# Miniprotein binders against q96jn8r1131to1294: the designs that were tried, part 76

Target 1, 164 residues: q96jn8r1131to1294
Amino acid sequence: TLEFLENHGKNILLSNGNRTATRVASYNQGIVVINQPLVPQLLVQVRIDFLNRQWTSSLVLGVITCAPERLNFPASACALKRAAWLLRGRGVFHNGLKICEKFGPNLDTCPEGTILGLRLDSSGGLHLHVNGVDQGVAVPDVPQPCHALVDLYGQCEQVTIVNP
Short names: E, the ipSAE of ESMFold2; O, the ipSAE of OpenDDE; V2, 0.75 times the mean of E and O plus 0.25 times the DockQ between their complexes.

## First folded at step 7 (miniprotein)

Design k83
Fold by ESMFold2-Fast, scan of step 7:
Structure k83 (fold): chain B 164 residues (1-164), chain A 96 residues (1-96)
Amino acid sequence: as target 1 above (164 residues)
Amino acid sequence: DELERKIEEIIYRAFYLVMKGELEEALELIVEAIRLAVENKDKDLLVWAIYEIANIAYELGDPELLEKVLELAEEAYELTKDPEIKKLIEYLEKDL
């Protein structure tokens, strides 16, 4: 079964068999990683459980190609200087550099109950799924192995892994 | 913490400006955010802000900006002794 890795940002509390991640302080230090590599056709999904609208931006999700079990997580996913492909707001970022201006819906405005998914296709393209709908290829040719990452940044204080 | 919230809002606006291609204006805001983070002694916010401006500097390919980021990172390291900041200093030094 899919669960969040026990190596995570310092403000994270895992519960529900490590399938729910809650950020218990501040607006950052909320990075979590799925406990197994994102292999082709595996759909990893999280549901937004709670938004604190005191903050102005929200969750980031994507993949990293470094080993997450030994990773010293920075305060936010955007501070990962290498081996990271991230979706934030409407942008797609590779190693901190924006590679696409507008892709999919604005992640900063997704309401509670939204289910966000990540999947690799057979040619290594990274797909975003929103409430079951494939948004298309956000990033082509992601190196493997890679690991799905969620940064509970800003407004997003709780997510839960859900099955398709 | 009202100051932390103010810093976060400035950084969010800077990210928005980067997405719009307004890089010079974004840099002014990032520098302001770092200054406020130093005053607030928020180590995590400071680390994040420095990484962000370094990424913008790399995207712009601006050696003067990289030098400024290195100076800010060195100051932040003296305040925090954070190993992530030390690693960032090493990366920035290789590019200069």
Scores: ipSAE 0.006, ipTM 0.144, lowest interface PAE 10.3, mean pLDDT 77

Design k84
Fold by ESMFold2-Fast, scan of step 7:
Structure k84 (fold): chain B 164 residues (1-164), chain A 96 residues (1-96)
Amino acid sequence: as target 1 above (164 residues)
Amino acid sequence: DELERKIEEIIWRAFELVNKGELEEALELIVEAIRLAVENKDKELLVWAIYIIANIAQWLGDPELLEKVLELAEEAYELTKDPEIKKFIEYLEKDL
């Protein structure tokens, strides 16, 4: 079963059998990682449960290629640099560089109830799914092993893993 | 209200320390003021505190302190959407 790892950002509280992550303070320190590697047959989906609109930006989704079980998480996923490929707003980012403009919907404006998914295709391309709709390849040839990551940043204070 | 006045007093004390050349003590006061301003949701005092830090950022050589200041600046940007704070964040990131 898919769960969030017990190793997470310091502002996270896990509940619902480690399937719900809540950020209980501030706007950052909200990184969570799925408990198994993202492999081609696996679709990982999370639902946005709660948005706090006092903040400007919202959640970040992506993959990390370093071992997450004992990682000392930074305040924001963007600080992971070379280890992370991230979807933020409408951009795709790697190593502090925006590698794609205007991919998919603006993640800063997705409402509560939105279901966001990550999937690797058979060629190693990373896909974003939004409410069941494949947005296409955000990142080709993702290094493996990799792990799905959600950064409950800014507005997004709660997400829950949902089955396909 | 009372907290707002307290934060303003801390900011002015830090500014006096900057003018006196006591930058390390000034940084400690400003970090405290920023956290209090965030808690009180006082955007004007937050912006002011960030501008004071910008004046002394060139003296920061401690990577742990730089990281803490960066986190506070990011929080200030999330609250204010002030483009000057965004520029300051980019400036700090260069030193990490």
Scores: ipSAE 0.000, ipTM 0.188, lowest interface PAE 15.8, mean pLDDT 80

Design k85 (at its last look DockQ between E and O 0.03; V2 from the best seeds 0.00; counts 0 for: pae E 5.4 > 1.5, SAP 73.113 > 70, placed apart)
Fold by ESMFold2, look of step 8:
Parts: C-alpha cells; structure tokens; sequence
Structure k85 (fold): chain B 164 residues (1-164), chain A 96 residues (1-96)
C-alpha cells in the first residue's frame, strides 16, 4: 500500500491513513516521500487537493535515490544536496543543477484536481504523467532504488495519493 | 571534527549567498571550502562543494568559469571516485 513516510517536512500533517499530506504552516518545510521505491509498471499518483494562490511558486515533484527513512530534509526540496532529481516549474534539476530548462507543463500553474504521476520505465527513465497523460521521459537514467518525492511548496497545501 | 563542521558551515553559507544572488561572494567562499575539504581529505564535503561551485558557475553563465569548474570536478573525481561527480563531469562536458 502506497503511503507517505512518517519522516517528512516539519510543517506536514499526515492523514487518511498517511495517504494525504497537508502543509499546515508557512510556505515550506513540506517535503513528503512515498514509502515504497518506484519499480517498472508502478505508477505513483498524487492529486492536488488545495492550493493557496497567494504564493507564486507551487509544488516540486521528483525522486530521491538515497534511503529516505532517516534523511534530514531541508526546508525545500531544491536544497537537497545529493541523490535528487526534481521537476520544478518547467525545469528539471539534479542536486540543484538545472539539467533541462523545459519539460512538460508548468507545475506552478496546475489547478486543484490535477493528478500528477511518476513512474520508471524499464530503462530507468523517469516519466511524468499529468491527468493520466504520459508527458515523456524527464530523466533518462535514474539509479534504482529511488522513491517519489513531493514538496508541498508555496501554493500547494495538500495532496492525496490516488490509484491509477 | 571541529574543522569538518567549519568546512560544512562555509559550504552552507556559500549556498545561502547564492540563493540571495550574491554570486561573487558565494564563489569566493566555495573556493575556500573546496581547498579546505581537499586538505582535510573530506570526500563527502568535497563532493557537495563541487556541486555548489557548479551551481554558482551555472548562474553566472561564464563559459571560462564553467571550464575551470570542469577541471576542478575532474580532480575531485580522482580524489573521491564518487558517481555524483562523474555524472557532473559528463553533464558539464555536454554543456560545453
């Protein structure tokens, strides 16, 4: 069963059997990680439940390749110093470096109800899905094992894990 | 131990300066941190510092600086053999 790990950002409250994450303070400290590694044929999906449009930036989505259970999370995912591939806005980042300027839709503009998905293909390529539609390969060769990560940053105040 | 904590604080400060847009000061600090991490033989701090100087160079957009960062990364790879530095080298070679 997919759940958010109990090790998470300090402003997160987990509910709904750890399938819902809510940022209950400020604009950051909202990192959550899915409890099982991505494997081929597994699509991990989250729905954007609540947005606060007073913030300019929104959620960050991605993967980490280190063990997440005891990781000390920074205030935002963009400050992860190793083992991270992140989708932010329209960019793709590895350990803070922008490695692609433009991939998929702008995450900062996704409305409430949007379902965002991550999966690995058989070659280790990381795919983004938006409302069930595969956006293609964001990262061609992610090392395994890796875990899906969501940073409830800025606008994004709640997400829920949903079945494909 | 004390020196390792000092080096880590310098790297973190350089990252903060970069976030504030103080790229030249961030560069000065991270160069010092790299020197100290090499002298102290701290492989993990060296890997982190190399990624930070690469991020600073990317923000500055200076091709000559990026080439120098590639040289530093190659030296750091010889010292650490860390796959994250190998990835960075391969990325920088494509970008240049």
Amino acid sequence: as target 1 above (164 residues)
Amino acid sequence: DELERKIEEIIYRAFELMEYGELEEALELIVEAIRLAVENKDKDLLVWAIYIIAMIAQELGDPELLEKVLELAEEAYELTKDPEIKYLIEYLEKDL
Scores: ipSAE 0.167, ipTM 0.607, lowest interface PAE 5.4, mean pLDDT 88
Fold by OpenDDE base, look of step 8:
Structure k85 (fold): chain B 164 residues (1-164), chain A 96 residues (1-96)
Amino acid sequence: as target 1 above (164 residues)
Amino acid sequence: DELERKIEEIIYRAFELMEYGELEEALELIVEAIRLAVENKDKDLLVWAIYIIAMIAQELGDPELLEKVLELAEEAYELTKDPEIKYLIEYLEKDL
């Protein structure tokens, strides 16, 4: 069963068998990591449950290739400077550096109820799915094993892991 | 004079922490320095602190924080009319 790890950001409260993450304070400290590593053709999905429009940015979605159980999470995924491939807004970032300016829909404007997914293809390409629709390859070659990461940042205050 | 020295020490410590990668702690300290500088109406120290917090924010890459810092810098510019702050604002706007 897919769950969020107990090692998470300081403002996160887990519920629903650790399948729901809620940021209960501020706009940051909301990083969570899914327990099982991504394997080829497995679609991992989270649903945006609640947005707080007090803030401007929204969730960050991506993968890390380091051991998540031992990771000391920074306040924001944007501060991850190693072993991280992240989708923020319409950009793709590697270790904090923007490597793609425009990719897929703008994550900052996804409404509540949006289902976001990550999937590795057979060549190691990382795909973004939005409401079940493959948006294409965000990262062409991701090292394995890797874990899906969600940063409940800015507007995004709650997400839930959902099955395809 | 004593308060000024205290503020300076905080700013120095914040900068040092930033240089060693302790960005979150640096941020906490520099925010305190800004508060004290405003309270003490010290324009020079305020400019210095705003410069440091901008550097910290850029290192963190936190979009929400960057926006907050930009707003703070704009307010500081209105108070000080310091050209360095104006330059910093223009620089930060390019990264947003």
Scores: ipSAE 0.021, ipTM 0.398, lowest interface PAE 5.0, mean pLDDT 89
Fold by ESMFold2-Fast, scan of step 7:
Structure k85 (fold): chain B 164 residues (1-164), chain A 96 residues (1-96)
Amino acid sequence: as target 1 above (164 residues)
Amino acid sequence: DELERKIEEIIYRAFELMEYGELEEALELIVEAIRLAVENKDKDLLVWAIYIIAMIAQELGDPELLEKVLELAEEAYELTKDPEIKYLIEYLEKDL
């Protein structure tokens, strides 16, 4: 079954069989990683459960190519110095550097109940899915193995893995 | 290593200042961190610092600074041979 790894940011509390991640403090230290590599055709989905609108920006999601089981997570995913491709707001970022200005919807404005998905296509392209709608290729040619990451940053204080 | 930990702290502080919008202070700190990483031959910290100065340059929107960052990245690649720097060079060349 898909679960969040026990290795996570220090402000995270896992519940619901490690399928729900809650950020219990501040606005950062909220990185979680899925327990299985993101292999082609696997769709990993999370639902936004709770937004605290005190903060302006919201969750970040994407992939990392380093082994996550023992990784010492920084305060935010954008500070990851190892290979990380992230979707934040409307942008695509590699290790915090913006490599695409506008891709898909603005993640900072997705409401509670939104289901966000990550999937690799057969050519290694990383796709974002929003409420079942494929937004297209955000990052081509992602190195493998890679792992799906969610950063419960800012507004987003809780997400839950949604099957299938 | 005490010096390695000090350089890490400077890089992380520069990143925090950038996130707070203190771009000029962030730039001053990251330039110092790059100098220290080069002098101490710390390839991992150099790669990290180069990404941070690229982020700061991108936020400042200064084309001259972006050109200087490209030159720094090319030198860092000669020193490190790190594939993360090759990605950075490609991004910077595409957008210049």
Scores: ipSAE 0.455, ipTM 0.762, lowest interface PAE 2.1, mean pLDDT 86
ESMFold2 (binder alone), look of step 8: mean pLDDT 81; pTM 0.776

Design k9
Fold by ESMFold2-Fast, scan of step 7:
Structure k9 (fold): chain B 164 residues (1-164), chain A 96 residues (1-96)
Amino acid sequence: as target 1 above (164 residues)
Amino acid sequence: DELERKIEEIILRAFELVDKGELEEALELIVEAIRLAVENKDKDLLVWAIYIIANIAQELGDPELLEKVLELAEEAYELTKDPEIKKLIEYLEKDL
């Protein structure tokens, strides 16, 4: 069963059997990581439960290739020094650097109820799924093992893991 | 060690400034972090700091600074042989 790891950003509270993550303060310090490696064929999905429109930017999704169990999380996923590939707004980022200007829909505008998914294909390509629709390959040749990461940044204050 | 922790703190502070939109101040801090990482022969911190200065250069949108960051990344690759730096060079070359 998929759960969020108990090691997470300091503003996160886990509930619902570690399947719901809530950011209880500010706009940052909201990184959570899935408890199992993202292996080919595994689709990890989260639903956006609550948006606070006080903030402009929203949820970030991606993968990280370091061991997450004892990681000291920075305020934002883009500050991670370990190999990370992140989807933010319409961009694709690697260790904070924008490597693709436009990919898929704008994550800053996804409404409550949106289901976002991450999946590796058989060639190691990282795919984004939005409400069941595959957006294509955001990042080719992701190193393994890797772990799915969600940063409850800005507007996004709550997400829940949903079964594939 | 103590110097390693100090460099890490400078890097994290630089990123907090980026998050606040204080890009010029962040640039000054990250340049110092890079110099200290080179002096301390800390390859891991050097790689991290170079990714952050590249991010700052992208946010500022200054082509001359991006060229200088590319040169810095090439020098860092000679020092570290780190595949992450090679990847960064490829990303930066596409943007030029």
Scores: ipSAE 0.134, ipTM 0.533, lowest interface PAE 5.4, mean pLDDT 83

Design sA1
Fold by ESMFold2-Fast, scan of step 7:
Structure sA1 (fold): chain B 164 residues (1-164), chain A 96 residues (1-96)
Amino acid sequence: as target 1 above (164 residues)
Amino acid sequence: DELERKILEIIERAKELVLKGELEEALELIVEAIRLAVENKDKRLLYMAIILIALIARELGDPELLEKVLELAEEAYELTKDPEIKKYIEQLEKKL
């Protein structure tokens, strides 16, 4: 059911029925998007499979409100200047601007095996889940439709979609 | 090692081209040196290449080449977390 779209960053290789994304080169060009819109009641989860500690920063997680199938992805998600709400490190970013300095755990330090989830509540609030624990509302009033995005940046070289 | 020697030779050739005013050719060589230094995880050679590329990019003002250089500089910053590389990235971004 849930899969990564075939439209993805240039360094991504999809496997396991498009449920596993591997970044095969460098530290960037690793953006993937879930194939279904993030609607209320849908919990989209990915597990961190492999971390390469050669790099300092790690994965970015969030939503975009533009159509992902035709989107020409930049080298990193943080370069998206429109229609993007992203969690990176400890911060929350809207279109490249930091709107919250500390939210949830530091994504740069989550170990292999961590399960990260995105969910919209009934009021349009975007929630981050870490190993099943709701971290609260990172972004209120996300416009609809929106699509879950994972950027396999830096340390994070592989993620797999996992069911609840 | 052999790769280190090759990168140093490329950097020296690029310096010679800069002195002769052959900035575009020098830029192509420095971009190659950055890629090799990143692949070899050689921080010293990477710093040398980044310094030279910042100077060349300032003179050329070519948006396409500056974008390519910026991508490689960002890769170098992630590898090293060196504040000097971050300064060069910020300078290059201001030209884009």
Scores: ipSAE 0.000, ipTM 0.143, lowest interface PAE 17.7, mean pLDDT 78

Design sA10
Fold by ESMFold2-Fast, scan of step 7:
Structure sA10 (fold): chain B 164 residues (1-164), chain A 96 residues (1-96)
Amino acid sequence: as target 1 above (164 residues)
Amino acid sequence: DELERKIKEIIYRARELVYKGELEEALELIVEAIRLAVENKDKRLLYMAILLIAMIARELGDPELLEKVLELAEEAYELTKDPDIKERIEYLEKKL
């Protein structure tokens, strides 16, 4: 069963059997990681439960290729300097460097109830799914093993893991 | 901490009730969680409970409930001096 790891950003509180993550303070320190590696064809999905529009930007999601169980999380996922491929706003970032200006929808404008998914294809391409619709390959050739990461940044104060 | 575990369980159950549309039952549980968190001076759980009750008040469209949430948040700020609680109070004041 998919769950968020107990190792997470310091502003996170897990509930609902570790399937719901709530950021209880500020706008940052909200990184959570799925408890199982993202293997090809596994679709990991989270639903945006609560948005606080006082902040400008919103959640970030992607993958890391380092072991998450002992990781000392930075304040924001975009501060990760190695082993991280992230989607933020309209951009794709690798280790803090923007590698694509416009991919998929603007994550800063997705409303409450949006379901965001991550999946690896058989060639190691990372796909973003939005409300069940495959947006295409955001990142080719992701190294294995990798782990799905969600950063409850800014507007996004709560997400819940959902199954089909 | 036994009390912390109990408060977390109440918040967990209240969140599930929100997803099922049982908003009034969820509200009753969250008010209890706020009371326990204030008593225990647990600012982290208190902030989570305030977020959840604000969501419930929005869904119910009840301005008197929003006002009551604001009173509870102000009490929480006085006990903890937590800037995140103050920020939430300021947001709720604008909404009302």
Scores: ipSAE 0.000, ipTM 0.097, lowest interface PAE 20.4, mean pLDDT 77

Design sA2
Fold by ESMFold2-Fast, scan of step 7:
Structure sA2 (fold): chain B 164 residues (1-164), chain A 96 residues (1-96)
Amino acid sequence: as target 1 above (164 residues)
Amino acid sequence: DELERKIKEIIYRARELVYKGELEEALELIVEAIRLAVENKDKRLLTMAILLIAMIARELGDPELLEKVLELAEEAYELTKDPDIKEWIELLEKKL
């Protein structure tokens, strides 16, 4: 079963059998990683449970290609300078550099209840799903193995893993 | 609960100030939030406030502030037994 890894950002509290992640302080130190590699045909989904709209930015999703079990997480996912492909706002970022200006909906404006999904297609393309709707290929040819990552940054203070 | 809502608003405002790099203003607000959370016996809001002040203190790096925040965190740990507070106590001790 899909769970968040016990190795996570310092401000995270896991609950609900490690399927719910809550950021209990600040705006950062909120990175969580799914416990299984993101293999083709696996759709991992999280629901936005709680937004604090006093912050300006919101959650980041993506994949990392390094082993997450003992990783020392930076304060934010976008500070990862190696092995990271991330969706933030409307942008796609590789190792902290913006590689696509506008992809999918603006993640900073998704309301509570939104279900966000990550899936690899058979060609290694990373797809974003929003409320069940495939947004297309955000990143082609993601190296494997890779691991799904959620950064509970800014507005997003709680997410829960949900089944398809 | 009016007081709980006010404490939460102060914490959120302090976090916004941290986001903007206004660490000293954030510090003043979060000290108020800690006092109110202790008065209200709200373990969760106390934990949130303590974690935020610990992060601010570590970033500012002032030894006097680190010592005071370490004392606050130790007191909060006795009240909450929260493992995240214990982790930050260890981080603050290393910074000293």
Scores: ipSAE 0.000, ipTM 0.103, lowest interface PAE 18.8, mean pLDDT 80

Design sA3
Fold by ESMFold2-Fast, scan of step 7:
Structure sA3 (fold): chain B 164 residues (1-164), chain A 96 residues (1-96)
Amino acid sequence: as target 1 above (164 residues)
Amino acid sequence: DELERKIEEIIKRAKELVWKGELEEALELIVEAIRLAVENKDKKLLRFAIYLIALIAEELGDPELLEKVLELAEEAYELTKDPRIKELIEYLEKLL
């Protein structure tokens, strides 16, 4: 059963059997990681439950290839300069470097109720799914093992893991 | 001069912190650079420091910080009358 790891950003509170993550303070320190590696064909999905529109930027999601169980998370996912592939706004980032200007919808404007998914294809390509629709390959050849990461940054104050 | 070199070194260090995603620490250094640039009446370094703090504020997604950066840019414009700072003010006003 998929759930968020107990190791998470300091502003996160887990509930609903560790399937709901709420950022209870500020705009950052909201990184959570799924408890199982993202293996090919596994679709990991989260629903945006609550947006605080006082903030400008919103949720970031992607994968890390380091072991997350005891990782000291930085204040935001964008501070991960090694072993990280992230989707933020409309961009795709590898270790802090923007590698694609426009991919999929703008994550800073996805409304409450949006379901965002990550899936690895058999060739190691990382796919973003939005409300069940595959947006295509955001990142080719992701190293394995890798782990799905969500950063409840800025506007996004709550997400819940949902089954495919 | 010595003060100008110190400001340049602070800005260089702040850029490295931005690259590493240590945005809060970078912000503290940029505030120090702004203070020193104002003291030194260095319009070029003041403009650059305000530009960096605007990027950090936008990245942090903090509306209150963005508004404070806008206030700093407005004060810098009054001190320098630099049209490039005026352009930054217009950008920040649209972002808010």
Scores: ipSAE 0.000, ipTM 0.140, lowest interface PAE 15.9, mean pLDDT 79

Design sA4
Fold by ESMFold2-Fast, scan of step 7:
Structure sA4 (fold): chain B 164 residues (1-164), chain A 96 residues (1-96)
Amino acid sequence: as target 1 above (164 residues)
Amino acid sequence: DELERKIFEIIQRARELVIKGELEEALELIVEAIRLAVENKDKRLLWLAIMFIAVIAKELGDPELLEKVLELAEEAYELTKDPEIKKFIEMLEKEL
């Protein structure tokens, strides 16, 4: 069963059997990580439950290849710089460097109820799924093991893991 | 006004050090300016100091300095509740 790890950003509260993450303060310190490695063909999905539109940017999705159980998370996922591949807005980032200007929908504009998924294909390509639709390969050749990460940044104050 | 002038002079001196490539000394001066602004609850000067540090961090291309700037900006927002500071924080975080 998929759950969020107990190690998470300082502003996160886990509920619903560690399947719902809520950011209870500020706009940052909202990183959560899935409790199992993202193995090929495993589809990890989260639903956006609540957006606070006083902020301009929203959640970040991606993978990290370091062990997450004891990580001291920074204020935002983009500051990780520790073998991280992240999708933010329309950009794709690797260790803080923007490697793609425009991929998939703009994550800053996805409404409440949107279901976002991450999956590795058999060749190590990282795929983004939006409401069940595969957006294609965002990042090729992701090293394994890797772990799915969600940063409840800005507008996004709550997400829930959704089973396929 | 006397304190405001002092903080402004510190920031200008830090700017000159940045131009000369003396980044460590520039940062020490900026930290002093922030400390003075915070102690006097002067949100305009705090804002200016934080923006200037962001410029230095970008010129260095140092992501750790950008993270420190974000932390300082968050503290400034908590002190002032100024929505312009919140927008600046979001803009700066997108650069990471």
Scores: ipSAE 0.000, ipTM 0.182, lowest interface PAE 15.1, mean pLDDT 78

Design sA5
Fold by ESMFold2-Fast, scan of step 7:
Structure sA5 (fold): chain B 164 residues (1-164), chain A 96 residues (1-96)
Amino acid sequence: as target 1 above (164 residues)
Amino acid sequence: DELERKIREIIERAYELVFKGELEEALELIVEAIRLAVENKDKRLLEMAIIKIAFIAQELGDPELLEKVLELAEEAYELTKDPKIKERIEYLEKIL
């Protein structure tokens, strides 16, 4: 079963059998990682449960290729300098550098109830799914093993893992 | 302890801002972290802050940030006379 790792950002509280992550303070320190590698065709999905619209930006999701179990997480996922491919707003970022200007919907505007998914295709392409709809390949040739990451940043204060 | 955690948070945010190219705001946060350690007369926290900030500047390879960190370390040394801070200053002077 898919769970969030117990190693997570310091403002995170896990509940619901480690399937729900809540950011309990500030706007950052909200990184969580799925407990097993994202292998080809595995669809990992989270639902946005709560948005605090006092903040401007919202959640970030993507993959990292470093081992997450003892990783010292930065305050935000976009501060990761190595081995990170992230979706933030409309952009795609590799190690903090924007590599695509517009991909998929604007993640800063997804409402509560939105289900976001990550999946690797058989060629190593990273796909974003939004409410069950494949948005296409955000990043080709992701190195493996890799791990799905969600950063409960800004507006997004709670997510829950949901099965397909 | 709450003070150490707060200083680490400030340094982490400064690091994020430098990475984003927002050097002016990052430097303001770096100064705040140093001030917090100095005001509490905690040589260990000051030493930790200077070492972490110097490491971040060195890792990023930014000469402007390195120069500002050197300046702040010199100010911290004048206030504390901590020999470990002096040692870090000598190191930073070599890599500039």
Scores: ipSAE 0.015, ipTM 0.200, lowest interface PAE 6.3, mean pLDDT 82

Design sA6
Fold by ESMFold2-Fast, scan of step 7:
Structure sA6 (fold): chain B 164 residues (1-164), chain A 96 residues (1-96)
Amino acid sequence: as target 1 above (164 residues)
Amino acid sequence: DELERKIIEIIRRAKQLVMKGELEEALELIVEAIRLAVENKDKRMLYIAIFTIALIAKDLGDPELLEKVLELAEEAYELTKDPEIKRLIEWLEKEL
């Protein structure tokens, strides 16, 4: 049911029924968006499949509240200046502004095989799950509708959607 | 230094492409110059590559090019954590 949208960054190749995203060039232009809106009780999970240690930073994860089918993707998710709440490294960002210094584990150091999840709670709080462990509320009261976004940035060259 | 000469030639070619309006090809060359500088830990060449294209973008007054250069500088800062690149980003943000 869950798939990556065909509207994605230019360096992305989708496979495995649009459930696997591979960044085939460079270190950027790797944004993908999940097809279903992130509604309460829906846990969207991706597994890190391949890391290229040539780069220093890694995967960015979060949500957007704009219409994903019409989004003109920037080179990196953190360049989104509107309608974006993102987790990068240990930081939480809203429209490019860092709103929290240390939340959860450092995403730049997660190894291959790590499963990262996004979920809205009943109050609209955005949660990060790492290998099944809820890290808590990264962002309260996320506007609806929103869609889960993954930026295959830097080290992270492949992710696959996995079921809970 | 042969590597330094190679990077300078890439930057020179990128300048010519910018003047011709071939922005995408010019940025690909600058990315290559940055990659070579990063791989060889050559902070001077890295700064020169980014600063040169930033000056050209500013002089042309092209907001799209300025935005692309800002993105490139931000990416380079993520790769290197070089404080001179952070200062350049602050300068570019002021020009937007």
Scores: ipSAE 0.000, ipTM 0.103, lowest interface PAE 22.7, mean pLDDT 78

